VHH binders against Protein farnesyltransferase/geranylgeranyltransferase type-1 subunit alpha (RAM2). Designs and how they scored, part 39

Target 1, 316 residues: Protein farnesyltransferase/geranylgeranyltransferase type-1 subunit alpha (RAM2), of Saccharomyces cerevisiae (p29703)
Amino acid sequence: MEEYDYSDVKPLPIETDLQDELCRIMYTEDYKRLMGLARALISLNELSPRALQLTAEIIDVAPAFYTIWNYRFNIVRHMMSESEDTVLYLNKELDWLDEVTLNNPKNYQIWSYRQSLLKLHPSPSFKRELPILKLMIDDDSKNYHVWSYRKWCCLFFSDFQHELAYASDLIETDIYNNSAWTHRMFYWVNAKDVISKVELADELQFIMDKIQLVPQNISPWTYLRGFQELFHDRLQWDSKVVDFATTFIGDVLSLPIGSPEDLPEIESSYALEFLAYHWGADPCTRDNAVKAYSLLAIKYDPIRKNLWHHKINNLN
Key: E = the ipSAE of ESMFold2; O = the ipSAE of OpenDDE; V2 = 0.75 times the mean of E and O plus 0.25 times the DockQ between their complexes.

## First folded at step 16 (VHH)

Design y6 (from x1 with E54G; framework vhh_4orz_3; at its last look DockQ between E and O 0.88; V2 from the best seeds 0.80)
Fold by OpenDDE, look of step 16:
Structure y6 (fold): chain B 316 residues (1-316), chain A 123 residues (1-123)
Amino acid sequence: as target 1 above (316 residues)
Amino acid sequence: EVQLVESGGGLVQAGGSLRLFCAASGFLFKIWAMAWLRQAPGKRREWVALIRSGGSTYYADSVKDRFTISRDNAKNTVSLQMNSLKPEDTAIYFCARDLTTPYDALGTEFDYWGQGTQVTVSS
């Protein structure tokens, strides 16, 4: 890294509500120097290569400081306008940012900054973003910022072509990956108007297959419910889906509910919940819903008994 | 700045072997798929081999079972072992960063490539 001269710059003190003594404890001398220089350059409205490098140094030690990201953006915006090849310049910035992203997985400013760069980019590429997204998601499947950014990219580029397959791969790796299920739903929500009946049938089969592998996994049941609601009226769910769910509860609805020990084990409490939700929408089947919620409360999901009673009480 | 620098090319007799190297810099190497392409005289550039970030490898039919692509993330390098070389393998070989996903057709999109290294296979 090239070392720049800052002898012409008088560093400014860090502005904080903290007392000087406390600041000396909280901040390193190096950080104070870097921030002092940055504040000075900002006050001078300096947008230069040395300013750019300074922001990189600060980001390396304090990546959460949003002012520095904003400053860097202004520098980059200015510098690219002075560049003979704007695309190359921004791609260089994105390449730099990939490494920074990797090293700061919990930082949300990075993703905001990435969005800003893509908006600025004359020819942005979704495919260019996919490797870093994959890496970050693989590292932490629950990283909310990464998922949000990926969804943003899909919308920004109006490109969903890889998202279904990607979600499938993640689910294949970890069937309990709720983020993957959620993202899969995101795909359908955005694709619902252009989907064929054949595609819907295939998806339903996919869901059923995954449920069959692990019936007591909440993610695919929640997904199934959302999927049905997205494409069908609650009162008009396909009998195939209802029959499928019923296979996981046996004949428990025909049994008395006097004591938990008198009730058999079922394969999935979520199947029972799913059915209860469906039946609750129709006055003709509401009694089944009440029965199902009661069973959930007394035996199959007693931890959430208050929820089940609440649901019963809210049935019309 | 992204740089891809190829090496290892040369003259070899038919049936011989060569190992090409590509040194990458300027980007987070380990997250990217890398590929080898080649361009023979009077022909368009063609995809030869691909290695994903996870290590999965893919080959054009013309080089399958003869060429082996590998990568070293610690050194930011990708290699191409070429065995049983044929005169029709004569070309400039390029290292490239691949943009396609596993769901895309192989060898369809690249954003960076090197200057290439000449491979000549004599009869």
Scores: ipSAE 0.873, ipTM 0.953, lowest interface PAE 0.5, mean pLDDT 94
Fold by ESMFold2, look of step 16:
Structure y6 (fold): chain B 316 residues (1-316), chain A 123 residues (1-123)
Amino acid sequence: as target 1 above (316 residues)
Amino acid sequence: EVQLVESGGGLVQAGGSLRLFCAASGFLFKIWAMAWLRQAPGKRREWVALIRSGGSTYYADSVKDRFTISRDNAKNTVSLQMNSLKPEDTAIYFCARDLTTPYDALGTEFDYWGQGTQVTVSS
């Protein structure tokens, strides 16, 4: 660690809104000194190694303060122009940012700053981003900021080559991980023009296998519906997926609609919803859709009964 | 400043053992895969072993079952235990930070390198 002397700098007072006295009481003396020095160096337009170190100290104690991140970016941009190896300089900044990320996993400014560094970088690398993304997702598999950053990277680099396998690994670890299912759909949305009929058939089998393992998991049913919609002009799966979904509801469509207590349990209410949606699109099967929505309303998903009644009204 | 500093090289008789160490600094070591590579005189640099951040290990066929890679995240070190050494193991050994993903061919991308340590195996 560099030891810098700031004795030549007179710290500027910290400014707040009209209630300055209350806000000043809320800060430690160390924080007041650091921020006062930063304000002074900003006003001097000093883009120096000591200013860079000062921003790191402030970020360590107050990582949400946007002005300090912006000042640090300006220092980095200036210092990189003086560096003999711009790529190495920015890679060192990204490596520093990994350590900040470890200590501040919920701070959204880190990911915005990281995007800004990659946009500035003359030779950015997606693979260099993956280790910190893995750490953060392993820690909290539903951190949408980290997932959003990974998606941004895929688009920024135009590189999706490993995302299907990655989503598969996460689903194998936790089949209920909706973020992994959503990311898997993100892959297909961005790859739809370059995929084969064999890959589509393999994906249907993957979805069916995962539904069979846990039929009452909403994620693969929602995914299946989205997948069919995305590739409707390439695939005609209606009979196969209808037959498959029917296996999870037994014979409830053959039963008279009575009280909920007279109806049997089914393996998946999402299968019933899926079938209702399918049958509702075809005039020849609308009666089946009306019955399926009725069953959802009275027994299998009564919390959303008003939705199901609305669906029925739109059919009739 | 990112640094990878190898140590533990030297001269050893065939059939002997050496343990190499690589001290890492300037980055969050525990999230990165680390690798050992080697370059024999007149040959191309080749991948020898790697260890993922989670501890999974992989080896080139030529050293499998003779070499063991390990890491100590508390000390920011990666090591290579080399047993049953052969004259063809003679090379400069490099520590590197590995960029290959679980879905890539092993030993194809690295962004930081050590200066290397010489291992000489006499017959």
Scores: ipSAE 0.683, ipTM 0.876, lowest interface PAE 1.1, mean pLDDT 88
ESMFold2 (binder alone), look of step 16: mean pLDDT 82; pTM 0.830

Design y7 (from w6 with S35A; framework vhh_7pa5_2; at its last look DockQ between E and O 0.87; V2 from the best seeds 0.81)
Fold by OpenDDE, look of step 16:
Structure y7 (fold): chain B 316 residues (1-316), chain A 124 residues (1-124)
Amino acid sequence: as target 1 above (316 residues)
Amino acid sequence: QVQLVESGGGMVQPGGSLRLSCAASGFLFKIWAMAWVRRAPGKGPEWVSTIRSEGSSTYYADSVKGRFTISRDNAKNTLYLQMNSLKPEDTALYYCARDLTTPYDALGTEFDYWGQGTQVTVSS
């Protein structure tokens, strides 16, 4: 790290809404100095290499400070304009940012800053972003900021070509990865208008295969429902899908509703829920829906019994 | 600033071996796929090999498959290419490159950073 001279700069005190001196002592002297210098440079509207370095130092100790990220962006934008190679300059910034991103996985400002850089970039690349995205998702599959940013990239670049395969890989690794399922749905939502019948059939087979592996996994059932709703009227679901779901509930719908102990075990309560939802849309099959929800309430998913009763009451 | 510095090149006889190294700096090395690309005299660049970030996946051009081995040490930010059973046809300038290609893309299609190259000459 290059050392810069700040002897010409008078640091400004940290301005906080906290008047309690006891709270102020919580700040390290180093932090106070860095922030004081930053505030001074900001007040002077200094956009320079030393200012840039200062922001890096501050981000290292206080990555959540929104003002510093904004300041850095202004510096980068200015320095970029003076650069002979703007692409190289911004790529350098992105390379720096990768490490910062890795070290701060749940920092919103970082991802916002990345978006800002890509918008500023004369020749941005989605592929350039993929490695850090993959790493962050692999580290935490539920990282909302990372997923949000990936989705943003897809939309920004209008590029979805790898998202299906990527989701597949994640699901193969962890079939319970709900974020992967959700992202897969995101793909379909954005690709639905250009999809062939063959592709739809393949996807349906994919879903069915995954359900068969773990029938009591909620993610693929939710996904199946969403997928059907995206491409079909609720009243016109393919018999193949209905038949498939039916295979997981046996003959439970033909049995009288009595005590839970008198009812057989089924392979998937989510299959029953799925069927209930489908049948509930058609007055001709609404009775089946009522029975299915009743069964869910009394035996197969009693924890959500209130939900099932609510669904019954709202069938119309 | 990104730097890729190749080394290990030289002159060998047919059937000989060389081990190339590429020292990387200026970027988060461990998250990137890395590749070797070579340029023979009078020819365009030829993709040789790619290794993914964790090193679990390696890919080779048909011309070098079975003879070359790509590896990496993320702790040292270094990429390697073990070249065995070298042939005169392997004579080229060998470049280390950061590979932007995903596992779902065609191999050897896109790179953004390149080293200066190291010369490999196979001659009797």
Scores: ipSAE 0.866, ipTM 0.948, lowest interface PAE 0.5, mean pLDDT 94
Fold by ESMFold2, look of step 16:
Structure y7 (fold): chain B 316 residues (1-316), chain A 124 residues (1-124)
Amino acid sequence: as target 1 above (316 residues)
Amino acid sequence: QVQLVESGGGMVQPGGSLRLSCAASGFLFKIWAMAWVRRAPGKGPEWVSTIRSEGSSTYYADSVKGRFTISRDNAKNTLYLQMNSLKPEDTALYYCARDLTTPYDALGTEFDYWGQGTQVTVSS
């Protein structure tokens, strides 16, 4: 990297509508220099290596500034069209963007810019995106922007080949990782027309095994409900799933509904919720649903008791 | 600019040892798997070894397993190959490469950046 000379450029003053003169004073001289040069180069429509470097310096101090990202994109489009190797040029831009991403993990404009670069790329590669995505998710497994970008990549590349295994690895590392369970469902939603009977059965067994390990984990129960709904007409899990879920609530449905002190502990309140939802959909089992919701309201999930009373009212 | 610069090659006698280094710049080295690939006279590229970004997962071609050790220093952006018990058939130009393979891919199949190579010659 060489240091660029701007002696031929007359910086343009930054216009701000600040009411507070203290805010004006807080602008550093370096910030004013960078913005003045950027304003001048934009007005000249200069799409050059020095302009590219200037945008990088501005992004370093003001990464949320939309105008500078647009200007950088215009420079990159122009310079790549003049490059002998456009693939290499854009790959180097993506490598630079990895550095910016590391330093600005919550900045959503980075992910929009990445999408724009991939759309522009004559030979984009999903594999080249995976290392930065892994770094970001390992640092914060609930980073919505990164998960949204990974899903966008799967759709953009029409490539889901590693996503089931990736979700499995994350769940093995932390069975409570709801983002991993959600991403696993995203995989099956996009595979629903091609899934085999063996794969459906294997997935049901995977879900039940993970529930058995930690029955009071909401993530696999929510996932089981969604998976059952997505594939019900193809696999018809109703009796197997109901029998399985029943093992986590003991004999609580055969007991009188009295005060909370008279009711035993159960292995999973989420099992009871799952069963109530399932039974509520069928008139033949609605009495079981009413009792299950009543038990949730009085003991097993009283924080949401208004929800359970609402569910009961809708059944009766 | 992206660069991979190998060093540490030279001439050694059979049974000798040599340590290769690769200095990386222009990309976030610590998130990438890295590999050594060699090109012997009259032979195409041959994958030698891969190390995952975290440094603990290492993989070797059968021809070098037990004799070569790949390692990395993410603080120094440097990849290493310790080569022991060298044989004449190890004579090759050794390249540092950025490895695109994922944990779910076959090793040694895709690399996007390469160094210039460092010559290793094993003879008496």
Scores: ipSAE 0.706, ipTM 0.886, lowest interface PAE 0.9, mean pLDDT 88
ESMFold2 (binder alone), look of step 16: mean pLDDT 83; pTM 0.841

Design y8 (from w6, 17 letters changed; framework vhh_6qgx_2; at its last look DockQ between E and O 0.73; V2 from the best seeds 0.71)
Fold by ESMFold2, look of step 16:
Structure y8 (fold): chain B 316 residues (1-316), chain A 124 residues (1-124)
Amino acid sequence: as target 1 above (316 residues)
Amino acid sequence: QVQLVESGGGLVQAGGSLRLSCAASGFLFKIWAMAWFRRAPGKEREFVAAIRSEGSSTYYTDSVKGRFTISRDHAKNTVSLQMNSLRPEDTAVYYCARDLTTPYDALGTEFDYWGQGTRVTVSA
């Protein structure tokens, strides 16, 4: 936290035809001073502690400018190479970035910069990333930037050890959290080369348990379909999932397709959609698929009627 | 700059009480677990207690359980150690540390930042 003197620096004026002039939303006198100093220091190729602090001040008031983030990265790369402890230097930069992240949760440049820091780091640690990731997802469980960064970390570190448990925790907190269900699938996609039949059976039971709690929740049904498609070659359980899904539609497939007022309520329209998709993949069960899509069009999901008619036409 | 600054040490009679405080700066305190360690004269550093970022889970070494209480204050960015029923063997320099424990790990396994310490002397 050093206070710096810039009296030796002549700020470069901001011109109307300069790059970034389209982002002139905040043209206070303080902003003009900061940007003028930054332009001067960039022109001097100065990679110094005062330049580093200047970039932090600019990011605090105008975090959208790629040029300032790139300049900061160049300063950090230079200064860490002169540091007696490169690991400590970069860890302190990551700690600074945590505070910036909290104050700017929707700024995509932060996460790109964070990736760049980890790539530069001689001993990066996924463990050190987990606290800020948890805070940001707890604040907004559907923040696409944070989830994308967490997935990048899993791949960068080749480390998925906490991801199934993390997804389970989020689903327990909010069973409708589609981002958590999507992340759970991301785990299995990356684990599919080494999977036992016990693990697949346990996961099927997990999915079925969550569907039973809230049958009209689209997330676990979409997940179940994806999970079955991913692993159908490794475990034959089509009859089990068909029997399970059937329990949520009663006897509706045994009834004549009449007016919607003559059809009963069902526990899940998504169960009916799942079954239609399953039966549509096999010519031997095509008639069942046509009936299921017809029922969706007539009563159980008429808002998407044209989609269901399209599905039926494709089965002919 | 990252700093962990301990305070509240001193000389206390056996059976007495003392409250240590650790002020944290330079990182986002509220997302990190924190711990206390101690080093007795001529001995190696010993784990004392740890607390999760949300303050709900704690862990203590057996020799202090029931006598020491760890707590934290997010508004002041401090972690504290209330030390009751002090014994001469509690005499040590006490250090605050940042605990790198994940939500799925037991507390007290890995640490990265350390304070300079505060001296506690318990006379017989």
Scores: ipSAE 0.570, ipTM 0.826, lowest interface PAE 1.5, mean pLDDT 87
Fold by OpenDDE, look of step 16:
Structure y8 (fold): chain B 316 residues (1-316), chain A 124 residues (1-124)
Amino acid sequence: as target 1 above (316 residues)
Amino acid sequence: QVQLVESGGGLVQAGGSLRLSCAASGFLFKIWAMAWFRRAPGKEREFVAAIRSEGSSTYYTDSVKGRFTISRDHAKNTVSLQMNSLRPEDTAVYYCARDLTTPYDALGTEFDYWGQGTRVTVSA
């Protein structure tokens, strides 16, 4: 890193309230100096290479400081305007940011900053963002900020061409990856108006296949429900889907409700929930829904018994 | 600043071998696919080989399959091209590039950074 001279700058004291003073005890002298310099430069409205470097140093030790990210953005925006190649300049910034992103996986400001850069970019590229997104998601599949940013990118670029395959890959690696299922649904929500019958059928088969692998996985059932609701009226689900779900509950609905110990085991309580939800929409099949929810309450998912009773009470 | 610096080029007789290397800096190397291209005299630049970020997936143009091997070293931020059984038609300037292609697309179709190139000459 290039060393800059700050001898012409008088650092400003860090202004903290009483509560922050307690936290101030944890601040290193170096941090105080850096922040003091940053405050001074901000007050002077200095937008320079040394200011840029200073922000990098501060971000390295205090990445959660929103003010520094904003300051950096202003610096970058200014310097970009003076650059002979704005695209190259911003790409350089993004390259730097990739490393910062990797080192700060839970930082929200980074993603906001990335969005701002892409909006500023004369020729932004979704593909340029994909590698860092993949890496971050691979490291933490539940990283909400990363997923949110990826979805933002899809919308920003109006580009969904690889999202289905990406979700598939993630699900294939971890069938319990609920974030992947959710993202897959996000794809369909945005593709709803352009989907072919063939694609619809293929997706349904995909869902069924994944459910068959692990019937007691909530993610694909929730996804199936959402998928059905996206393309069909709740009252008019395909018999194929209903039949499919039925295969996981056996003949339990034909049996009297007695002691939980006397009821057979089923392959999936989520199948039963799925069916109950479907049947609950039609007065003609509401009795089946009541029975299904009752069974869930007494044996197959008693942990959520209150939910099941609530659902029964709201069947109207 | 992003830099891609190729090395290892030179003069070699037909049937000989060379190992090209590309040293990368200025970006997070481990997350990017890398590729080799070549430009023969009087011809357009063509794709030669590429390797995905994970290093397990490699791709080659047909004319070099079985003779060339692309590899990468994450510790050194380098991508290499081992060229065996070289032919006069392999004579070209070889370029290293960062590849933006997703795993679902054909490699060598999108790139943003290039090296200066290293010259390979294969004599008959």
Scores: ipSAE 0.837, ipTM 0.936, lowest interface PAE 0.5, mean pLDDT 94
ESMFold2 (binder alone), look of step 16: mean pLDDT 82; pTM 0.840

## First folded at step 17 (VHH; framework vhh_4orz_3)

Design z1 (from y4 with A105E; at its last fold request DockQ between E and O 0.90; V2 from the best seeds 0.82)
Fold by OpenDDE, fold request of step 19:
Structure z1 (fold): chain B 316 residues (1-316), chain A 123 residues (1-123)
Amino acid sequence: as target 1 above (316 residues)
Amino acid sequence: EVQLVESGGGLVQAGGSLRLFCAASGFLFKIWAMSWLRQAPGKRREWVALIRSEGSTYYADSVKDRFTISRDNAKNTVSLQMNSLKPEDTAIYFCARDLTTPYDELGTEFDYWGQGTQVTVSS
């Protein structure tokens, strides 16, 4: 990194409010100096290469400061306007940002900053963002910020062409990857109006297949429910789906409710929940819903017994 | 700034071997797929080989089983071992940062290129 001269700048003291909010930052002399300089430059509204470099140094030690990210954005925007090649300039910034992103996986400002850069970019590229997204998701499949950003990109670029396949690959790798299931749903939400009957059937088969692999996995059942709700009225769910779910609970609904010890084991409590939800929508099948929720409460999911009782009480 | 610098090109007889190198800088190399492309005189640039960030490799049919692409993330380099070279392999070889996903057609999208290195295979 090029060293810049700041001898003409009088550092400003760090604001008390920032000190109170930043419990996790070690206030080194170097940090105080850097922040003091940054505050001074901000006050002077200096948008320069040295200011840019200063923000990089600060971000390196304290990436959580929103003000610094905003300041950097202003600098970049200004410098970009003075550059001969704005695309090259912003791409350079994005390349720098990839490294910063990797080193700060829990930082949410980075993703907001990335969004801002893409909005500013004359020719932004979704594919350019995919490597860092993949890396971050692979590292932490539950990284909410990364997923949110990916979804944002899809919307921003109106590009969903590979998201289904991507979700499929993730699910194939880890069938319990709830983020992947959620993302898959995100795809269908956005493709709702263009889905064909064949695609609908294929997707249903996909869901069923995945459920069959691991019946006691909440993700595909939640997904199935969401999928059905997306494309069908709750009262008009296909008998095929209901029959499918029924296969995982056996004949438990035909048996008297007795002691938990007298009830058989079922393959999926989530199937029972799914069915209860469906039956609860129709007064004609409400009794089945009550029974299903009761069974969940007493044997198949007693941890959430209060929820099941609540569900029963709300069956109106 | 992204830089890709190719090296290792030269003159070789048919049936010979050559190893090309590409030194990358200015970006997080390890997360990117890298490709080799080549352009023969009077012809369009064609994709030759791809190596993904995870190490999976892909080749054009014309070079399959003769060329091997590899990478060293510690050195930020990608290499192309070329064996059983043919006169038809004569071209300027370029290293490129590859934007294609596993769901895209191979050899379709790149954002940065090197200046290339000349490979000449004599009969």
Scores: ipSAE 0.889, ipTM 0.959, lowest interface PAE 0.5, mean pLDDT 94
Fold by ESMFold2, look of step 17:
Structure z1 (fold): chain B 316 residues (1-316), chain A 123 residues (1-123)
Amino acid sequence: as target 1 above (316 residues)
Amino acid sequence: EVQLVESGGGLVQAGGSLRLFCAASGFLFKIWAMSWLRQAPGKRREWVALIRSEGSTYYADSVKDRFTISRDNAKNTVSLQMNSLKPEDTAIYFCARDLTTPYDELGTEFDYWGQGTQVTVSS
C-alpha cells in the first residue's frame, strides 16, 4: 500500500468528545486523528490519491459512516473522469470493494455504493459481480441486502439468463431456502409476457415435484399460489392444481367436523390452506372454503385459529 | 493493481513434464475462477484449463488427462502440471481471471491476464 504524507494538513477536531463505554469503542485516538484529517481534507475540497487512501483506512475501522462513503464516491467520480482508462479505474474500485466486504461481512451499505459505481461505469459487467454475490449468499443465504442487490443487477443489466438455473441450484442444496424460491418468482415476474405454455407446464411440474418431496414445506406452497396468480389467465390447469393439493389432505373434507382427536393426520396443512384460499374466491365453492378454514382452526393450524375464523367471517 | 505473474516455463524434450505457476495479487483471489490459456506462434490464443473457486476443474480436449490445474488460496496461486508434453504444446502460456459461469460455454470470457511464460517442447 502507498504511504502518504499529511504533515501539511491540520486535522479538524471531532466536535464532541464522548466518554462512555460505547464512545470509547468507537473513538480511539487513532480514529480521532483519521477523522480529523478527513474533515480537514473535505473542508479543503481535496480530491486526491491520499484522500482516497485515507477514506479506505477510515472505512476499515468505521464502515457504517455514510459521510466517508460519500466523500470517497466524490473522489472516485473526480479521478475516474480524469483517468486515461476509466474502465480499469472503476474495476479496481470494485475489486477493492470485494476485499472490504470480506473484512466487514455484516456491513451492507457496501451494496448501495456498488450500485453507484456501476451507474458511473462506462462498460459495467454483471458477470464481474457474480463472485462476491456467491460468496455472500453462500455465507448467509437469508441476506436481504445481497438478494436485493442481485435483483437490482438483473434489472439494471436487463439480464435474467442464469437466474432460473441459479435458483434451482439453491433449492437443490436446501429445499427450505425461501430466499431462493422468492428469487425464482422474481425471474417469472420479469418474464411473464414472453413465456411459452411449455415453459409454464414445466415449471408447474417442478413445483409439484418439490412439494411431493417435502409436503409440509411452506415455501413451495406459497410459490405455487403466487405462480398461479401471476399466470392465471394463461393457464388451463386450475383443476390439476386443486386435484394435486387434495392428495395431501386425504378425505378430511368428507368427514364431519368433530373433536380434534377424531380427525386424521394430514400430509400438509399448507395444502389445506391453499385449497381454502382457492375455494374462497368462488361463491360456488364457498362451503368447501368454510370447512377447510374450520379444520385449520380446530386441528391443523389452531395457533392461528383467530385468523381462520376471520377468513370464515369474510365469506359469510 | 491486479497482477498475474506466470513462471515455470522453459525448454523440455517431448514426453517430459513442466509445472507452471501463477501468482495473483490485487483482488480477492479465493472467489474467482482462474484459467490457463496458450498461444502458439502464428495461432490464436486458446483456452487450456479452468479451476473454479470451489475447486472444480475443466480441460480442453487436447490436454485432458495430461494436464492438471490446481490452486492454493492461502498463497494466491494457481498452477498447471503438464505431463507427456508434445511439440504441439509449444506456446506462451497465460494465466487469466475467468468470468465464465457454470451456465456458460467454457473458456469464453476473461478480464485480467498475465504477461505469459514460454514453454518449448522439442522433438
Scores: ipSAE 0.746, ipTM 0.904, lowest interface PAE 0.7, mean pLDDT 88
ESMFold2 (binder alone), look of step 17: mean pLDDT 86; pTM 0.867
OpenDDE, look of step 17: ipSAE 0.878; ipTM 0.955
ESMFold2, look of step 18: ipSAE 0.737; ipTM 0.900
ESMFold2 (binder alone), look of step 18: mean pLDDT 86; pTM 0.864
OpenDDE, look of step 18: ipSAE 0.877; ipTM 0.954
ESMFold2, fold request of step 19: ipSAE 0.692, 0.703, 0.693; ipTM 0.884, 0.890, 0.883
ESMFold2 (binder alone), fold request of step 19: mean pLDDT 86, 86, 86; pTM 0.876, 0.876, 0.874
OpenDDE, fold request of step 19: ipSAE 0.883, 0.887; ipTM 0.958, 0.959

